# VH-VL binders against Urease accessory protein UreE (ureE): the designs that were tried, part 1

Every score and structure here is a prediction.

Target 1, 153 residues: Urease accessory protein UreE (ureE), of Acetivibrio thermocellus (a3dgf7)
Amino acid sequence: MIVERVLYNIKDIDLEKLEVDFVDIEWYEVQKKILRKLSSNGIEVGIRNSNGEALKEGDVLWQEGNKVLVVRIPYCDCIVLKPQNMYEMGKTCYEMGNRHAPLFIDGDELMTPYDEPLMQALIKCGLSPYKKSCKLTTPLGGNLHGYSHSHSH
Positions, changes and structure headers below are counted from each chain's first letter, unless a header gives other numbers; antibody chains are not in Kabat numbers.
F, E and O stand for the ipSAE by ESMFold2-Fast, ESMFold2 and OpenDDE, each averaged over both directions (binder to target, target to binder). V2 = 0.75 x the mean of E and O + 0.25 x the DockQ between their complexes.
Where letters were taken out, [cut] stands.
The coordinates of atoms that the task and the answers printed are left out; those that the model quotes come from them. Centres of patches stay.

## First folded at step 2 (VH-VL; from r10 with heavy chain R33Y)

Design r10_h1Y
Fold by ESMFold2, look of step 2:
Structure r10_h1Y (fold): chain C 153 residues (1-153), chain A 123 residues (1-123), chain B 106 residues (1-106)
Amino acid sequence: as target 1 above (153 residues)
Amino acid sequence: QVTLKESGPVLVKPTETLTLTCTVSGFSLSNAYMGVSWIRQPPGKALEWLAHIFYNDEKSYRTSLKSRLTISKDTSKNQVVLTMTNMDPVDTATYYCARIFTDYGDSGYFDLWGQGTLVTVSS
Amino acid sequence: QPVLTQPPSLSVSPGQTASITCSGEELGDKYAYWYQQKPGQSPVLVMYQDYKRPSGIPERFSGSNSGNTATLTISGTQAMDEADYYCQAWDSSTWVFGGGTKLTVL
């Protein structure tokens, strides 16, 4: 199927009686203009995101009756750091920025996809990073275009 | 209203096979955010997770009991079925079915529980 | 198989703060979940994803997860809080419960 518009988001509805199928959109794909995917149930999905708005966790792309196709941003291994003060916040952002690491934020935690060289660099700077499985949904920098490497550790 | 209801109560003899049915209402077994587990609790003892079935029929089992357990579902009947072979008096417990809410990955918790059903194993 | 260790019992006076711990390797990089169970009843979720409180759970319930230890904290403990409390974690496709803590409010 081909979908060209987000219909609504599941946060705005009662999903209990819906038959839900997922399409997995990686955190680095949410602003891509064209995507070819297989749903969790094996349905071919073409996504045309021509308006440039990022796809979000829970976005409904297609519906027939009570059957819906929903965007899921998978969990991935992340470096997480909770800055204890302004110095740590600045140092962390500086080190990540110098390496062009994508930055995400949730509450008082900074997050980036796991990268062993970056993990080692942050430890050498005297910071306290840790590894955690996270959904990367709220970018600090606001622009994710161009992040497409494998991001494996 | 969202509900889960276990069949029973059940009396079984040692070596017999237990079959429990969980009837669900108010939510879809084809919802990718949700799944159904079975958990048991021997009298006065801790909760013990047994088995899970996902929306897409993937299954997982407690490792120590895997050879004795089978979980399945029938979406048209809104039912999830647990079968446990070679019952023994130590398997006497209250058995619960419970809904797992999951968003795929590291998250999975039991947001709704059935009332539980007593399974007694004696000769 | 992973093990989640809880103290078997805890006693507090009404109005005191109760802190129930749950320790295990799983909790280092995974979320903790907490359930309350009163005698003769099914468990009820009281905390999810370390610190999030379901609708209907009083604000005096809070949670944390630091290192390999999660903690459920009940401030201003009331007689109605007397129950068994279980922590739960996920281990690669299996779910594991702690041994339970019996909270007594004297």
Scores: ipSAE 0.409, ipTM 0.762, lowest interface PAE 2.5, mean pLDDT 87
Fold by OpenDDE, look of step 2:
Structure r10_h1Y (fold): chain C 153 residues (1-153), chain A 123 residues (1-123), chain B 106 residues (1-106)
Amino acid sequence: as target 1 above (153 residues)
Amino acid sequence: QVTLKESGPVLVKPTETLTLTCTVSGFSLSNAYMGVSWIRQPPGKALEWLAHIFYNDEKSYRTSLKSRLTISKDTSKNQVVLTMTNMDPVDTATYYCARIFTDYGDSGYFDLWGQGTLVTVSS
Amino acid sequence: QPVLTQPPSLSVSPGQTASITCSGEELGDKYAYWYQQKPGQSPVLVMYQDYKRPSGIPERFSGSNSGNTATLTISGTQAMDEADYYCQAWDSSTWVFGGGTKLTVL
């Protein structure tokens, strides 16, 4: 199976009416030109990103009847920070940016893939990071270094 | 701040083995999404990729030089080491280490470079 | 072993548009990356994933990729843009650089 475009996002429809097969796309794969993946049901899927748009959680890549192939971004271990004020927000962004760490946001939390030295560095900077399994879906700072693998919204 | 710094001999005799060390700061060599490559540039010539080491210690080498190259890392020391055997005057070049965002089998860009170290091969 | 081909040199007058091409089979299904290198300095990333600019890179720099050819375009070229430019791609865990283009601003 070869897919070249996103049909729609599943979040916009009633899921109860669909038979869903997932294809796991890592946070650093969402913008690749070509992907070779295996769906959860064992179907080989070739994905060609011809329009340059990043794949998103819930994107439907294929549909026949009520059967759909849906993009799923897997959980990964992350460093998570919840800034308590604008100063902490700025400091967190500054520290992570200076280290060229890929930075993501979810609500009031900032996230980056887990890295023990980075974790310790942030703590030393007076921040309060913690480890959590999470999905990295929304990049912050689109033109910053380290965002080549970012998911764009 | 993230930095890479090359260190090693600046003069090597023909047939000898070159050993260069890249010391990184500001990121971990165990980061699954980062790797380190060695790239060289002869004076007045183009950039030439030599070797890459992934987070899981897998290695990739330039095919034409594979028999002469060995790349390794010590995560605890934040160091990547390149060895190149049987050096020849044609191997005279500035040697860079650079960081790339990549996973095994993944492409990426070299967003950070060391200052480079000029290695001259001469008798 | 993949090969990326660049013109060895290009000359433009200040204010003109410079277009540097990079051709290779890999560029059909892989991203192109571009680096600027000034004399005595390390390369600096100026374009990633064909058309994306890193922070700090002027807007006059743009990139495209069509077929097997990537292009770095510098509009309104300035004297400070005089440098060597290298394209880069990836294939089968191998990173490849182009031969480089010397851009002269007359």
Scores: ipSAE 0.015, ipTM 0.596, lowest interface PAE 7.9, mean pLDDT 89

## First folded at step 5 (VH-VL)

Design k1 (from c10 with heavy chain S30R F54Y F101Y)
Fold by OpenDDE, look of step 7:
Structure k1 (fold): chain C 153 residues (1-153), chain A 123 residues (1-123), chain B 106 residues (1-106)
Amino acid sequence: as target 1 above (153 residues)
Amino acid sequence: QVTLKESGPVLVKPTETLTLTCTVSGFSLRNAYMGVSWIRQPPGKALEWLAHIYYNDEKSYRTSLKSRLTISKDTSKNQVVLTMTNMDPVDTATYYCARIYTDYSDSGYFDLWGQGTLVTVSS
Amino acid sequence: QPVLTQPPSLSVSPGQTASITCSGEELGDKYAYWYQQKPGQSPVLVMYQDYKRPSGIPERFSGSNSGNTATLTISGTQAMDEADYYCQAWDSSTWVFGGGTKLTVL
């Protein structure tokens, strides 16, 4: 199966009658031009992303009848930080940015893929990060770089 | 409207098998972001998770009860079924089915619950 | 097997702050979830992912998770908040509930 475009986002429709298969797209893969993946149901999927837009959680890549193939960003180990004020927010962004760590946001929490040295660095800076399993779906700044990372759940 | 409703016998004899059905409405059991669990609560005691069934029919069971539990689903009927063998008075509890709003990969929470059904195990 | 530990009971006067703790090794790297259960009723989600409130949950409810301990805090406790509260976590395809805390509003 080759898919070349996003049809729509599944979060925008009634899901009651849909049979959903998903393909796991890592946070660092969402902007890759070419992907070869295996869906959760064992379907081989080739993804060609020509427009350069990042795939999003819930994006439908294929549909036949009520069957849909949906992008899922899997959980990974993250450094999570909940700034208590704007100063901490700024400090966190500064520290992570200075280290070229990709930064994501979910509500009041800032997130980045887990990295032990980074974890310790943030602590040394007087911040209070913690390790959680989380989805990295919303990048701050809207720009994702093509990083190569390994992740664990 | 999303609902879950438990049905089945309210009285079971010791050593018999309990079969409970959870009928869901408002979401598909084939939805990758949905799962259904059974949770029980003995009178006056804590909640106890029993079993979970994922969208892809993968199953998870409480380790201590795994040999006695079977969870299944019929997506065409929008039903999840729990069977529990060799029932004992200690298994007397309110049994709930609940929806988890999460994908297969990991954690989730029970955002919707059925009203629960009291199952009494007695001779 | 993972275990979450809660105090079995807590009493507060109306208007006071109630803090219910939940301790477990899993909470060090997993989210905590909280449920409120009133007599004869099904549990209701009151907190997810440590500190997020579902729609309809009053702002007086807040949550935190530090180290291996999650805390549900109810500020300005009201009579209607009297209930059993359960924490919950997930680990290795297992959902675990705490033993529950009976909150009494005096």
Scores: ipSAE 0.020, ipTM 0.659, lowest interface PAE 6.5, mean pLDDT 89
Fold by ESMFold2, look of step 7:
Structure k1 (fold): chain C 153 residues (1-153), chain A 123 residues (1-123), chain B 106 residues (1-106)
Amino acid sequence: as target 1 above (153 residues)
Amino acid sequence: QVTLKESGPVLVKPTETLTLTCTVSGFSLRNAYMGVSWIRQPPGKALEWLAHIYYNDEKSYRTSLKSRLTISKDTSKNQVVLTMTNMDPVDTATYYCARIYTDYSDSGYFDLWGQGTLVTVSS
Amino acid sequence: QPVLTQPPSLSVSPGQTASITCSGEELGDKYAYWYQQKPGQSPVLVMYQDYKRPSGIPERFSGSNSGNTATLTISGTQAMDEADYYCQAWDSSTWVFGGGTKLTVL
């Protein structure tokens, strides 16, 4: 199937009685203009995201009756840091930015995709990073298109 | 209004096969956000996860019990069924069905629980 | 054979802060989840994804997960918080519960 716009987001509805199928969109793909995917039920999906707005967790791309196709941003291995104060917050953001690492935030956690050299660099800076499986949905900064080029698929 | 309800309570003899049915209401068994698990709790003991069935009929089982367990579902009946073979007095417990809400097929949390059903294995 | 280790019991006075820990290898790279179970009742989810509260859970419940240890914290503990508390995490092939902590509010 071909989808050309986001219809709405599941945050706006009660999804309980829907028949839901997922299309997995990696965090680094959410701004891509053209994507070709298989849904979790094996449906071929072409996404033509001509608007520059990033796809979001829970975006509904297609609906027929009570059947919906929903964007899911999969969990991935991440570096996570819980800043203890504003200095640690600022230093983490600065170090990530200097290394062109994308930053995400959820509550009091700063997150970036796992990278062993970056993990060691953060430890060396006196910060307390740890590895965790996270869903990267709320960017804080960085150029996702530039990072996506570094991991092009 | 979303509910899960276990069949029972039941009394079984040692070596018999246990069959428990979880009837769900208010949500679709074809919803990729959701799955159903069975969890048990022996009297005075901790919760023990047994088996899970996903929206797409994929299944997982507690490794120590895998040879004894089968989970299945019938979406037209809104039912998830657990069978457990060769019952033993140590299997006496309250058995719960619970809904997993997940953003990915292998992870999630139990956001809704049935009231539980007592299974007693006697002589 | 993953194991989540919790203290078997904890006693606090009303109004004090209760902190229940849960340790295990899964918590190093997975989210922690917490359930409250009162006598004769089914478990109820009280914390998900380390620190998020489901609708209807009082704000005095909070959570964290650092390294391989998750913590459920109840500030201003009330008599109605007396219950068993279980942590839960995911192993690569199974879901696993901690052994439970009986919280007593004297």
Scores: ipSAE 0.513, ipTM 0.771, lowest interface PAE 1.6, mean pLDDT 87

Design p1b (from p1 with heavy chain S30R S32A G105S, light chain Y49Q S51Y D52K)
Fold by OpenDDE, look of step 14:
Structure p1b (fold): chain C 153 residues (1-153), chain A 123 residues (1-123), chain B 108 residues (1-108)
Amino acid sequence: as target 1 above (153 residues)
Amino acid sequence: QLQLQESGPGLVKPSETLSLTCTVSGGSIRNAYYYWGWIRQPPGKGLEWIGSIYYSGSTYYNPSLKSRVTISVDTSKNQFSLKLSSVTAADTAVYYCARIFTDYSDSGYFDYWGQGTLVTVSS
Amino acid sequence: SYVLTQPPSVSVAPGQTARITCGGNNIGDKYVHWYQQPPGQAPVVVVYQDYKRPSGIPERFSGSNSGNTATLTISRVEAGDEAVYYCQVWDSSSDHWVFGGGTKLTVL
């Protein structure tokens, strides 16, 4: 199966009657031009993303009847911070930026892929990070570009 | 609209097997977003997860009940079932079937519930 | 086994704010979900993944989670909010969906 475009995002429709199959796209793969993946149901999928737009959680790549293939960004180990005020927010962004760490946001949480040295550095800076499994779906500051990361799941 | 409905005997004798079926309507069991679970609640007590099944047949069971629990799924009928063997009075409870929204490897929550069915274990 | 601890009961006057806590070891590292169970009814999710609300759930319901404590906050409490509330997590170490003991919210 070759897919070349995003049809729509599943959040925009009633999905109750759909048969959903997932293709897992890592947070660092969402902007790749070519991907070869295996769906949750074992279907081999070639993804050609020529427009350069990042794939998003919930993007439907294929549909036949009520069957859909949907992008899923898998969980990964993250460093998470919950700034309690604007000062902490600024400090977090500053420290992450200085280390060129990709930054993501979810609600009141700032997240980055887990890295033990980074974790310790943030603690040393007086921040209160903690480790959590999370989805890195919403980049902050566009620092996702060109970043490669290896994760164990 | 998605609906879950429990069905089965409301009375079971001690040492017998409790058997319930959950019929799902308004949505497909064949959806990778979801597990399908059983939860019970003894009268006046809290919620206890029994087990869950994926549409592919993969199961998780409460360790305290694992030896007695079997959950199965029939995608063709859009149903999943619970069997609890060797029941005692302690197994008297309202039994709920529920859909569990899950993502990859973490933190599913029960987003749709059946109305629940009381199963009484009594001689 | 992983255990979630809730107070047995919380009482608030109408219009006030109720806070229901859920304690667990490093619960902040987990996603916490909250359910409302009115008397004689099935539970309904009111907050999922720490702070998210399902469609149809009023903004009066909010959640937070950090450290060893998750909290469900119900602002401007109404009589209709009287119910038992449960927190729930997934424990990956034991492959277990774990519920708290429940907190009965009484509206005075």
Scores: ipSAE 0.187, ipTM 0.752, lowest interface PAE 1.8, mean pLDDT 91
Fold by OpenDDE, look of step 7:
Structure p1b (fold): chain C 153 residues (1-153), chain A 123 residues (1-123), chain B 108 residues (1-108)
Amino acid sequence: as target 1 above (153 residues)
Amino acid sequence: QLQLQESGPGLVKPSETLSLTCTVSGGSIRNAYYYWGWIRQPPGKGLEWIGSIYYSGSTYYNPSLKSRVTISVDTSKNQFSLKLSSVTAADTAVYYCARIFTDYSDSGYFDYWGQGTLVTVSS
Amino acid sequence: SYVLTQPPSVSVAPGQTARITCGGNNIGDKYVHWYQQPPGQAPVVVVYQDYKRPSGIPERFSGSNSGNTATLTISRVEAGDEAVYYCQVWDSSSDHWVFGGGTKLTVL
């Protein structure tokens, strides 16, 4: 199976009698030009994303009848930080940026993949990061191209 | 505005089956981001999760109740139901149906609740 | 099974700050949600995902979570805050929605 476009997102639709199969796309894979993945049901899926539009949680990549293939972004270990003020927000972004750490946001929380040195650096800067399993779905600041990393779930 | 409403008999005899239905209005059960759950609360006691169901029919049950619990969903009626068999006085409680927010991997939290319905087990 | 531990009761005077704790092994690694249940009513979410407030919930309600303890803080407590408060998590190891035992908040 080769898919080349997102059909729609299931977040806000009526899923009348749909059977959902998931394909796990890691946070650093969402903008890949080419992906080879296995769905939860064992279907081999080739994803060609020539436009560079990032895949999102809930994107439907394939549909036949009532069967759909849906993008799922799996959990990973993250550094999470809730800035208490604009100064902390700026400081967090600055420190993470200087280390080329990808930055994600969820509400008023900032997140990045877990990295022990970064964790310690943030603490030394007087920030209050903590480790938690989370989904990295909303990048803050541009493209994720060129990133390659292994993550535990 | 999403609304959940429990319905069913308020009195059940011992050894019989408790049966409740939750009717959802103002939103569709057929949504990928929600589970639909049952929670009960004995008089003067805390909340106990009974079980949850996805729109596709996938279920989770409290292990302490699993052998006696069946949850089903009827997407055509926008309803889901609870059956609890072999009831005893210990099953007397207010029963709530609720919507559970999820993101596929995490069960999330109970963001909408019915008003609850008292079910008394008595001879 | 995963267990959440709450104090059975907390009492505060009007205008004071109430703190309700929820203990659990490595609970800081989980998202904790808090519910308010007024007498004779259904529970309502007051804090979700550790610290987030639903629309309509006053800023007086806040949450924190680290280590083995999550805390619901209610500042400037009012008579209307008198209720039982429950913490809740998802335990992926046992596939359970787990509630704490509840804490009765009394406004003196």
Scores: ipSAE 0.023, ipTM 0.682, lowest interface PAE 4.5, mean pLDDT 90
Fold by ESMFold2, look of step 7:
Structure p1b (fold): chain C 153 residues (1-153), chain A 123 residues (1-123), chain B 108 residues (1-108)
Amino acid sequence: as target 1 above (153 residues)
Amino acid sequence: QLQLQESGPGLVKPSETLSLTCTVSGGSIRNAYYYWGWIRQPPGKGLEWIGSIYYSGSTYYNPSLKSRVTISVDTSKNQFSLKLSSVTAADTAVYYCARIFTDYSDSGYFDYWGQGTLVTVSS
Amino acid sequence: SYVLTQPPSVSVAPGQTARITCGGNNIGDKYVHWYQQPPGQAPVVVVYQDYKRPSGIPERFSGSNSGNTATLTISRVEAGDEAVYYCQVWDSSSDHWVFGGGTKLTVL
């Protein structure tokens, strides 16, 4: 199927009576103009995201009756930090920016995709990073528009 | 309103097979956000996860029970079931069916539970 | 198999803060969920994914998770909070859900 717009987000509705199928959109693909995906039920999905708005976790791309196709941003291995004060927050953001790491936030956690050299660099800076499987859904202050992540599609 | 209801015999003889069905009403079992699980609790004891199933038929089982457990799903009836073979008195427990909300098992939680049904294993 | 350790009981007077711990090796790397089970009733989730609260659960319930310890905190404890509380994780090495042994919260 071909989808060209987000209909609504599941956060705004009761999903109990819906038949839900997922399309997995990687965190680095949410602003890509054209995507070809296979849904979790095996349906081929073409996504035309020409308006440039980032796809979000829970976005409903298609509906027929009670059947919906929903965006899922998969979990990935991440470096996570819980800054204990403003100095740690500033230092973390500064070091991540200097290394061009994409930065995400959820609650009191700062997150970036796992990278062993970055992990060791943060430890050497006196921070307390740890590894955790996370969804990277909320960029911190940053627009991912210019981020480039080469994949064979 | 979502409802999960356990049904099946409350008394099972040793060495026989315990068989339970969970009927889901007020919601669809064919939903990619959910796994469907069985949990048991011996009287006065803690919770033990038995296993879970996705509507496509994929199963996960507690390793301590795996050799004796079969979980199945019938999406046309909006039901899933548990069979536990070769039971002993140690299998006497309240058995719950439950829904697990998750995209992945790493972060999922049991967000809705049935009322539970006591199954006694006795000769 | 991954092991979760909870104290068997915690006692607290009304209005005090109860803290129920869940110990596990590197549990801070996992998502921890907490369930309340009143006597004779099915469990209900009160905290999920370490600190998140389902709709309808009072703000007095909160959670944290770091290092080897996850903690359920119940502030301004009420008599109605008396229940057994279970922590739970997914263990990816064994592909199963693991529950702690449960902590009986007694409100004096």
Scores: ipSAE 0.501, ipTM 0.812, lowest interface PAE 2.1, mean pLDDT 89
Fold by ESMFold2, look of step 14:
Structure p1b (fold): chain C 153 residues (1-153), chain A 123 residues (1-123), chain B 108 residues (1-108)
Amino acid sequence: as target 1 above (153 residues)
Amino acid sequence: QLQLQESGPGLVKPSETLSLTCTVSGGSIRNAYYYWGWIRQPPGKGLEWIGSIYYSGSTYYNPSLKSRVTISVDTSKNQFSLKLSSVTAADTAVYYCARIFTDYSDSGYFDYWGQGTLVTVSS
Amino acid sequence: SYVLTQPPSVSVAPGQTARITCGGNNIGDKYVHWYQQPPGQAPVVVVYQDYKRPSGIPERFSGSNSGNTATLTISRVEAGDEAVYYCQVWDSSSDHWVFGGGTKLTVL
């Protein structure tokens, strides 16, 4: 099938009576203009994201009756840090900015895709980063389009 | 509203097969956000996960029970089932079916539980 | 093989704060879930993914997870909070859900 817009997000509705199928969209693909994917149930899905707005976890791309196709952003290995004060927040953002690392936030946690040199740099700054499998859904700064361009060569 | 109900014999003889069915009503089992699981609790003891199933048929089993456990799903009846073979007195427990809300196994949790059914293994 | 350890019991006075711990090697790298099982009832989830609450669970239930210890915190405990509390994780090395042994909360 071909889908061209987000209909709504599942966070706004009850899921109980829905028949749900997923399409996996990697965190670095959420602003791609054209995607060709296979749903969890094996359906070919063409996504035409012409307006460039980032696809989000839980976005419903298609619906027929109670059947929906929903965006899922897979987990990946991440560096996670819980800043304890303003200094740690500033140091973390500075080190990540210098390395052009994308930054995400969830609750009191800062997250970025795993990178061993960055992990070591954060440790050397006296911070306490750790490795965890995370879903990267909420970017700090709001625009991943720049990250996608620098990440995709 | 959503309900999970265990059904099956409450008494099973040693060496035979324990068989239970969980009927899901008020919601669809055909939903990618959910896995469907079986958990047991011997009288006065803790919880033990037995296994879980996705509606497409993919299963995950507790390694300690894997050789004796089969979990299946019938999406047309909105049901999933447990078979535990070669039972002994150690398999006497309250058996729960439960729904797991997750999109990947790493983060999921058991968000709805059935009322439980006692199964006694006795001669 | 992964083991979660909980104290067998915790006692607190009404109105005080109860803290129930769940110990595991590097448990801070895992997502921890907490279940309340009142006497004679099925368990119900009270905290999931370390700190999140399902709708309908009072804000006085909270959770944290770091290092080798996850903690369920119940502020302003009341007699109705008496139950056994279980922690639970997914162990990726053995592909199974692991429950702690349970902690009986007594309000005295």
Scores: ipSAE 0.536, ipTM 0.815, lowest interface PAE 1.8, mean pLDDT 89

